# VH-VL binders against o27280, part 8

Target 1, 266 residues: o27280
Amino acid sequence: MDSMNVPEVLEIKRIVEESESVKTFIFSWDFRREVRPGQFVMVWDFRDEKPMSVSLIDPVRSEIGISIRRVGEFTDRVHGLSEGDLLGIRGPYGRGFELMGRDILLVGGGIGMAPLAALADEATARGMRVDALVAARTADELLFLDRLEAAGVNISTCTDDGSCGFKGFAHERLLTLEENHDMAAVCGPEPMMFQVMRILDERDVPAQLSLERYMKCAVGICGQCCLDDTGFRVCAEGPVFWSQELSRVREFGRYRRDPAGRRVPW
Key: E = the ipSAE of ESMFold2; O = the ipSAE of OpenDDE; V2 = 0.75 times the mean of E and O plus 0.25 times the DockQ between their complexes.

## First folded at step 12 (VH-VL; framework fv_bamlanivimab)

Design n2 (at its last look DockQ between E and O 0.01; V2 from the best seeds 0.00; counts 0 for: pae E 4.4 > 2, placed apart)
Fold by ESMFold2, look of step 12:
Structure n2 (fold): chain C 266 residues (1-266), chain A 122 residues (1-122), chain B 107 residues (1-107)
Amino acid sequence: as target 1 above (266 residues)
Amino acid sequence: QVQLVQSGAEVKKPGSSVKVSCKASGGTFSSYAISWVRQAPGQGLEWMGRIIPMWGEANYAQKFQGRVTITADKSTSTAYMELSSLRSEDTAVYYCARDSGYYWYYDYFDSWGQGTAVTVSS
Amino acid sequence: DIQMTQSPSSLSASVGDRVTITCRASQSIDSYLNWYQQKPGKAPKLLIYYASRLQSGVPSRFSGSGSGTDFTLTITSLQPEDFATYYCQQYDSYPRTFGQGTKVEIK
């Protein structure tokens, strides 16, 4: 049993309540295990194990933050934990974002802003100009706004109900934004990402998109994280894909797969 | 929030068909699913089917397959439900509802049309 | 299809009363359950999603609980505007199905 793939049991150092449904769990982290924006970890609560977004990568304080939305039985249990409680962490896994150029656009929906917040920190540290389009259903669900502003990110917001910023979807707001970016990074609900990808492709903006799919083994062995037509495994070949790679995937944005691999509606 | 406005009440003969419209405002039509739910007088709610306007893809409850057609026109932000071979038990109020499960993480009907009364008589 | 059975089918209550309504699924649906309120002549309105989360703008006197097959909706201090019919609805699988309703009437 190789020590690289053994889950490490870590104490929850701090909990940040990002919204009513999202918490960031902060752990001390040994950065001999490098973590890149866009990679994920498997979080183990001693009963079940799920992939989770890394939203904070802080080598100076030797900390990582993992942002978790309460949306199912596993995440309900994790949200009930307190500082000092234990979780197992495997990883990191997957392909992270690649930065290029001088000007980057981030487009995030809901919890999808988690890996983009980590990317924003890296991009600003490199001296890039960072614009972020932050989307949610309602104002109370907009994530990381204070953190992004403090980092010097130029923020645009949109909410379905118009309670903050533009009233509408991320892709609708995107149509009204400047077309002067060298690249984009996108993460959020898969239908949002598909719509945003179409616009960015038409504008010839290189885009990387981070997908969320069911993952059990995290190393590609079990096949449950496969995309329909390509055999791509989100845990091994992704979760970050270039838009060109996703253009070959008919299921992207259209339907999902259950744990048994059956096609189901979103 | 999104508003759904339905077409007016209709009185129909047995054996005919009815087509109910549901117009969405807010410029978000193609990004959500639209479900259709009916309610017979004094009865509960019954899900009939839904459409994802982005793909034009509709799914139906099995009891309505073959009699119901759900369509969407993205250019007018309008969904339609057509029920054919009407009979007296089809007398009901027909609702359209925005189905959030296609887009956001929780699956619920968060916006409803005002309802369309359809009476099948004589 | 997943059958949703509500109890009671109706009840009479006074302003200020505590009211509980139960909903049972024919198989486990985890917490994939919503509650709706419907007043006469009006469309249903979402109250609670994911078994226990209050929809925005819903008064805190409403609460939901349960998982698996057994769920409850509780109104801790009934107000005049709460006299309505209440429906549970599962979203574990298709077709989406509703309970038959619970009518809350003034005593």
Scores: ipSAE 0.311, ipTM 0.711, lowest interface PAE 4.4, mean pLDDT 86
Fold by OpenDDE, look of step 12:
Structure n2 (fold): chain C 266 residues (1-266), chain A 122 residues (1-122), chain B 107 residues (1-107)
Amino acid sequence: as target 1 above (266 residues)
Amino acid sequence: QVQLVQSGAEVKKPGSSVKVSCKASGGTFSSYAISWVRQAPGQGLEWMGRIIPMWGEANYAQKFQGRVTITADKSTSTAYMELSSLRSEDTAVYYCARDSGYYWYYDYFDSWGQGTAVTVSS
Amino acid sequence: DIQMTQSPSSLSASVGDRVTITCRASQSIDSYLNWYQQKPGKAPKLLIYYASRLQSGVPSRFSGSGSGTDFTLTITSLQPEDFATYYCQQYDSYPRTFGQGTKVEIK
């Protein structure tokens, strides 16, 4: 099936409630269609279509998982679905994470942990040492902790209110950690990613960061996800970027384009 | 796994130019640099230059500056090395290699093309 | 340019032997050194990076050590497939430079 053209209608096999606001929808997947952590799919509920990160890649069970946070009308509808219901899925799209080295640091905030969870599975399967800094506003918003632990990931938590782990932001926690890794993968709120990237750059730790932008076509045609000055299309050249690439993206950590194309600050 | 496939052998006259291509597959072309390394018959390896396809930025060994041009086409995941004013001493096998540098702290060549033999003879 | 000097230029060994190859840099390159293996008619293959890190898929009989100016590649027990030419390569500065190579031949 041409992933660029027609969504595949798939049955929801299982729904995992990750938190109050996040559910993971599990689908049967034909792995002849390769999917990598960091890539996204377009989810179609037959009314609207939204890009969602792949949070689970299970070749053994021939399944993928898509984690969706309830944030608006589309996601409200999707969260109302049950096992056995249908969704349209097309993809995967975009550039995923590259795994290199032996030691990897994952820094995730909120739903940003979705692609990182998938990356963690792959990394651990490859025998890499994985440290994960999992950040959220509160303890109940921390995602995938049990899953990560089961995978053998060394977890450090960070919450804004101190309800679990380090009290503060991810970049603040990172500053308290002296150990360097071969590489880092980062995903979460862009201001968080921006600060984390700066710290990692100062430490000469190569980092990959996954950006979130408004996407419509997912195939690099419409330009809605185009980054200013660089011409990078998040759906095509991204959503995963190296820190060196993002260093040339002026808007990174500063502003984004809304669905109308207007410049809005973070 | 990333594979690099180079263009075929070349026979050139002194003073002419040669352009060798290197097509990448099985990986993300934009995530890596491409280095060119040559090897004269029975000799060691000599680094010529590197390109970062994402930016189109290339740097060269001083020895080849002015004679070598390295380019890349992201749309086709292909890198090119053009060497002009060819001399007999330019007879060598030319390799393209994926260079982990720029993005990666460890700069190594972890994937190589099969090599392109370039013979310069009158 | 940083010059890399390998020793010996060639050596003869038997299967099962311990083989040691040295590489010296003209100036300190910290640990920014890689080791490659090249067989006749083939492209080089990465063995060791950052002086001592084993590349994925490379047998554990290969090891690298050293820092600064002096580096060593060691094969603990030479196997038939290990007869090849080995190169050290620095990436401390541009241009990247290689040692002249060490040919490991069968005795």
Scores: ipSAE 0.369, ipTM 0.779, lowest interface PAE 1.7, mean pLDDT 93
ESMFold2 (binder alone), look of step 12: mean pLDDT 91; pTM 0.934

## First folded at step 13 (VH-VL; framework fv_bamlanivimab)

Design p1 (at its last read DockQ between E and O 0.63; V2 from the best seeds 0.00; counts 0 for: pae E 3.2 > 2)
Fold by ESMFold2, look of step 13:
Structure p1 (fold): chain C 266 residues (1-266), chain A 122 residues (1-122), chain B 107 residues (1-107)
Amino acid sequence: as target 1 above (266 residues)
Amino acid sequence: QVQLVQSGAEVKKPGSSVKVSCKASGYTFSSYAISWVRQAPGQGLEWMGRIIPMWGEANYAQKFQGRVTITADKSTSTAYMELSSLRSEDTAVYYCARDSGYYWDYDYFDSWGQGTAVTVSS
Amino acid sequence: DIQMTQSPSSLSASVGDRVTITCRASQSIDSYLNWYQQKPGKAPKLLIYYASRLESGVPSRFSGSGSGTDFTLTITSLQPEDFATYYCQQYDSYPRTFGQGTKVEIK
């Protein structure tokens, strides 16, 4: 009976250490609140609230997993929690990915693999062929490789330092891959997504990209997550956008905004 | 392997300018920012500014605003730092460094040039 | 500008010693802090990023800790190659700023 906009306090059922910097927190979940790959939740630690990607959607076990990278005081506090500790969760929010065709390319950088892992599970469960390009700075930060392999995903890796797979950036690796996909889904560092989007657009591969912006209300009322040129709100019209929607956004890949909505350099 | 190779040492008179080059190799030049950091003899490190080569966008420490110009030439994978109105206190080693903050969330200088000694004296 | 203050400015130590260097920011920088090592005539080298994360290829005797305004770099068993100057650097805001350096010398 409680509103979707009110955090539900949930116990952390399991914690999976995905890397030194990323943990997946698993919760029991009532799937009357349907969750789709690409949607996000607001995680409340009783002091602050941040949007986080859903990386596991398991209606059979009645579980969701939320993957969180340690990148600031909020996420540092959450990483210090143990199984049995409590977090507030509200959502899900936003527009998720749409699957089309039979052959799907995923391009993920760092924590951006989280929503793509959930999408990969759904796509493979539907009998689709899934190729994934998984990028990180170094091998120890490549996420979800075992899970993707077990799901039947064809994995290519790249690392900046060459410690695993292709040595270089995701867009550089993409240039060396043959285009044979009906669609692509992209999530990761915004500059990576910009470069990948341009390559996919040149090759006429329909692409959906998942963005992250600072958000206060998560339902589109406050306007803090607006993209500069279009008035699109990441929490309401996104976080998943088609590449042609993003092609009209001058700030995408070029600069970012602080929590107050001010343009800041990278 | 990522390499940043800088131009050679220079001796300059007060009031003149110096332009130091930094040629990058081993990665896609436009994918990372380039920062410039100087170090006066026997002293610490001082960040001067940086450029994002993809957009040609630079930002500078306020101390150097108006005297420093940082540019990039994507066709030659080379960044430049020009410092004008030189004074004796500008005598320093000038480094370029690859700046991860444009691409990754953890922001650090992961590769450095060998440094360019600039001496300003009458 | 965020000012970074290191302590001590220099110290003298022997091989095998435990060395601790502190760095204080003039305002909270969360954990947006890096540590660099510089040997004479060489460019700085990244040791620690995000306050406590060890860069690949850096020996495990190096560690970093702290958040907010107070940070430490610790070398648990000083080796001959560790005699150098160490700098902290914040990346919370622009301009990026460094501490004044801590010179670790052989005793």
Scores: ipSAE 0.562, ipTM 0.815, lowest interface PAE 2.5, mean pLDDT 88
Fold by OpenDDE, look of step 13:
Structure p1 (fold): chain C 266 residues (1-266), chain A 122 residues (1-122), chain B 107 residues (1-107)
Amino acid sequence: as target 1 above (266 residues)
Amino acid sequence: QVQLVQSGAEVKKPGSSVKVSCKASGYTFSSYAISWVRQAPGQGLEWMGRIIPMWGEANYAQKFQGRVTITADKSTSTAYMELSSLRSEDTAVYYCARDSGYYWDYDYFDSWGQGTAVTVSS
Amino acid sequence: DIQMTQSPSSLSASVGDRVTITCRASQSIDSYLNWYQQKPGKAPKLLIYYASRLESGVPSRFSGSGSGTDFTLTITSLQPEDFATYYCQQYDSYPRTFGQGTKVEIK
């Protein structure tokens, strides 16, 4: 068994409260193990295991961060942990984002901003111009705004209720922006990503989108994250896909699989 | 402002069909789902089914499977609910509601039509 | 199907009273619960979503709590306009299901 597939028990170094429902857990990381924005790790609390996106990559401090949204029993337990507590981490897994060009647009919704925050750090470090469209239902759910601003990212916000920034969805805000970019990276609800992808395609902007499907094994074996008609495994061929790849995926933005593997509507 | 405007009251015979319309405005029709909920006189709320207009795919409560058809026309931002083989027990007010469940994981009905009274009598 | 049971079915209260309505799910639904208010002859109105989140425009006297199987809607100080029927609704699974309703009447 590959050592990378064995969870390493790590101490939580720091916890950052990003919002009422989102915390970032920071760990010491040996950067001899390369990690890229867009990749994910499997987090093990010694009872259950869940895939989580890497939201912070800091080679200077030798740290990584994993942002976790409180949504169920597993995440409830994790959110109850304190600094100094232990978690099992294995990975990283999956295909991360590829940066190209000089100007990049990030479009994120909710916890989807997690991998994009890491990407933003890399992009800005490379001297790229980064614009970020950050979306959430309400203002209190907007993530990483201070962090992005500190990194020099040009931020545009949108909320469903108009409590912060543009009132409406991310794709609606995007329609009001006329500027073109060399590359776009997108992560959030699939309905959002689908709409954003369509707009970007019409504008001839290359786009990468990160899917947040249910993943079980992370190594392309169990098939729980297989995408219909393509055979793409989100954990292996993804979670980051090019728009051209997702255009071949019938279920993208349309339906998903539940933990039992059953087709369910979004 | 988000508005859902439903068609008028219907009086039907048993065994016939009724088709209720729900015209949406004030938001992007294809970015939300539409759910149908009915309420018999003096009774509670009963979910019938949902459609995602973007794809035209609907799912139904098993109780209504085979009798209910929910459709949506994106060009007119209108959803439809057709119920066939009507029975006296189908007498109710039928509501369409904007369903947030398509976009976010918070699935709620935040906007409702005014309701359509359907009376089934001999 | 997930069964939602509200308690009580009806209650009488006065203006200014604290009102508590309970909703129980037949199985765990995490926090996937909404609360609605309905007045006679009107469509339901969303009050609370995701168990405890207040819908925009809803007065702060309304609050929701609970997770798993047991949930509570609380009105800290009942106002004249709050006399209505209240429904809980789960969206953990299909079909979506409602509680039978709780009618809040004037004492």
Scores: ipSAE 0.802, ipTM 0.910, lowest interface PAE 0.7, mean pLDDT 95
ESMFold2 (binder alone), look of step 13: mean pLDDT 93; pTM 0.947
ESMFold2, look of step 19: ipSAE 0.547; ipTM 0.816
ESMFold2 (binder alone), look of step 19: mean pLDDT 93; pTM 0.947
OpenDDE, look of step 19: ipSAE 0.752; ipTM 0.897
ESMFold2, fold request of step 31: ipSAE 0.375, 0.383, 0.400; ipTM 0.738, 0.749, 0.753
ESMFold2 (binder alone), fold request of step 31: mean pLDDT 93, 93, 93; pTM 0.946, 0.944, 0.946
OpenDDE, fold request of step 31: ipSAE 0.793, 0.755, 0.770; ipTM 0.910, 0.900, 0.902
ESMFold2, last read: ipSAE 0.398, 0.435, 0.393; ipTM 0.736, 0.772, 0.748
ESMFold2 (binder alone), last read: mean pLDDT 93, 93, 93; pTM 0.945, 0.944, 0.945
OpenDDE, last read: ipSAE 0.769, 0.772, 0.742; ipTM 0.902, 0.904, 0.895

Design p2 (at its last look DockQ between E and O 0.82; V2 from the best seeds 0.00; counts 0 for: pae E 3.1 > 2)
Fold by OpenDDE, look of step 13:
Structure p2 (fold): chain C 266 residues (1-266), chain A 122 residues (1-122), chain B 107 residues (1-107)
Amino acid sequence: as target 1 above (266 residues)
Amino acid sequence: QVQLVQSGAEVKKPGSSVKVSCKASGGTFSSYAISWVRQAPGQGLEWMGRIIPMWDEANYAQKFQGRVTITADKSTSTAYMELSSLRSEDTAVYYCARDSGYYWDYDYFDSWGQGTAVTVSS
Amino acid sequence: DIQMTQSPSSLSASVGDRVTITCRASQSIDSYLNWYQQKPGKAPKLLIYYADRLQSGVPSRFSGSGSGTDFTLTITSLQPEDFATYYCQQYDSYPRTFGQGTKVEIK
């Protein structure tokens, strides 16, 4: 039995309140098990299991962080936990981000900033220039701003209601930015990512995008996260994809699968 | 702010068709879905269907399947709702509304047109 | 289809009163519920989304609570401009469905 597929019961070391609806749960981690930004773990609360992106990778403290947004029963239960409580963690799984070049643009929306925050830490540690476009519906939903700033990231914010930064969507803000980067990493709602991808493609900026689809097994067996026309499994071939890969996926930004595996519109 | 402006009131005969327009301004048309909701006199709200202009994908309430067609013209940022085989019970105010559900996981109608009164009478 | 049932259908209240409107779903919809206010001759206005989140620009006297099948809209101190009809709306599944409405009238 592959040890990585057996959940390890870990104690919550710390909890960071990121926003009203987002908490980061920090665990001790044995870094003999490699973990990369963009990868995810399966979180088990002994009743249900959900995929969550790794948002913090700290080899110095031997810690990882998982940021969880409160959106349903499972996450409600998890958000009710305290430091010292236990969770099951298995993984990491999936393909993470690949860093290239000297200048990187991060474009994140909502909880999509979770994997990008981890990527930002790695990129800055490598001496890269990091620009981040952080988007949310409202100012109080913007994530990791202090953390990113502390890491030396150049932050641009946008909110739907204009409560912070640019009033509008991430892709609209991106259109106002003329600077090109060596690569971009994108994570957020698929409609956002789709439009951001189009802009980046027009600018000839290589882009990686992380999909946040419903994943059940995390090992490419159940097919719940299969993408139409390509056969890509988000948990196996992703969740990080290159733009040229996603360009082949008709489903991307258009529709998704519900927990029952049915096609549903966004 | 996003504004939705609908076409004017319509008076139709039973069996005819009506096409109502909804022009959006002040935002990115392709970033939202447009829903149509009607309200009969003195009655509640009834969802009819939705279109995602970006993909020209529409879905309808079963009640209106085969009778309603929702379309969108991205070049003019205008959504249309056509209802055919009109009946007296179709007399209502028809609203277009911006649906946030396409972009965010919160799906609500945060912007509405002013409504279009459609009267079906012999 | 998911049926939404509001209670009461109508109520009379005075300025300053605490008003509570309930909405029940025929099946669990988690927190996928919105509340709207509609005044005569006007389009509905979004008040609360995702069961308990206040829409920008809406007064804090409005609040939402509940999850699963039972939801509540509360107005802590009714103001003159609050006399209107209120609707709950689920977005758990298609078709989207509304409650029948609750008319809040002046006593």
Scores: ipSAE 0.700, ipTM 0.875, lowest interface PAE 0.9, mean pLDDT 94
Fold by ESMFold2, look of step 13:
Structure p2 (fold): chain C 266 residues (1-266), chain A 122 residues (1-122), chain B 107 residues (1-107)
Amino acid sequence: as target 1 above (266 residues)
Amino acid sequence: QVQLVQSGAEVKKPGSSVKVSCKASGGTFSSYAISWVRQAPGQGLEWMGRIIPMWDEANYAQKFQGRVTITADKSTSTAYMELSSLRSEDTAVYYCARDSGYYWDYDYFDSWGQGTAVTVSS
Amino acid sequence: DIQMTQSPSSLSASVGDRVTITCRASQSIDSYLNWYQQKPGKAPKLLIYYADRLQSGVPSRFSGSGSGTDFTLTITSLQPEDFATYYCQQYDSYPRTFGQGTKVEIK
């Protein structure tokens, strides 16, 4: 908990429209506070505060980008902002992804591609070979494809409606891919991550998975970051977990908790 | 695309029960939720409950709690809805539908069965 | 339970007309609202999700708007295949609830 406690008020420098539902907000950032792919920041619109994905980490331009999907009242308000408007940023917080080996597989669903896009930039900068499986409901919702291609990432896509790439779910496409990788990084809908984790475990591919629930449920209170009844502290040990850590968590993929800590279904 | 095929129409007496089946094909059965929605003649749509087949976990609208049981059989890719202690008010068309809220962040019914007419007569 | 109230309950319109259907929630549901079309003897079909987004394959003459408690479905140039009953549905909370329906009839 030795993180910056006061939000820094930053001007929105640039807005990138990634899709009809996703915008990336770019800010100047002092990289004496290091940001790593998989860590989260708290975004404050002077009324509410929510955790958000970092999708761009650019120390040479002194910029970060925060990608936000329009999925509720807070995100609807932030999407209404313009360049020059102000937001508060706290962080970063949490454990980011670790890179290992020469070959990495990224598996992302929806907005979960945001931290993976940042990771892809770091992996390619290290000279790693990067394969990405990018999933969405429709072609119009596939994120960061041009950016990943420009970075030299080998892309496979899947969509539920078959409008682009493989018709079906990410884990179904993964079953048809027989690539050898030194590690994998996974972020997306929790049911997708559970299914993908099972396949990667069967293939003996070390995997790190980033849990999205912190971004929807948390308002900056760490006590609501517990994954099960044992009080396991997700905010201190996550949001990025190794697959073996998650295999011990019975609620993963099954249910979630509301802000009061009550068990609720998906 | 997931296709949902339901069992045929049924005529029942008051006080009995009915069990409607919903067989899924064209996708992974356990990767999504199945909801049940009914529609009485000349009336609107009423959500009854849903199941997540992977975990065999169901939740129900309070109105039906105690009378409805929703189950799934992963080996046959089939969901079932059983409604007991039938009354004339239970006369309706019963639909199963793919519920996107388990998997994706927007919660809607994007694929529907053809419907099963259940008539409860006098 | 969240009560969803549609207006009007029915309307008559001609091909080419612009029609507007309103849905009001008994409490704020943010933008957690879907619209469905249902033709006689058939299952409902998803048109709009998250208040204003068109489902894949739905003609662009359909549009949705609104947030909070007040929502609108608009058909800008009514076609013969659009004569049907339309339902709104909230997913802000359990149980999921539907409006009572709006029947759009030809004349």
Scores: ipSAE 0.468, ipTM 0.780, lowest interface PAE 3.1, mean pLDDT 86
ESMFold2 (binder alone), look of step 13: mean pLDDT 90; pTM 0.931

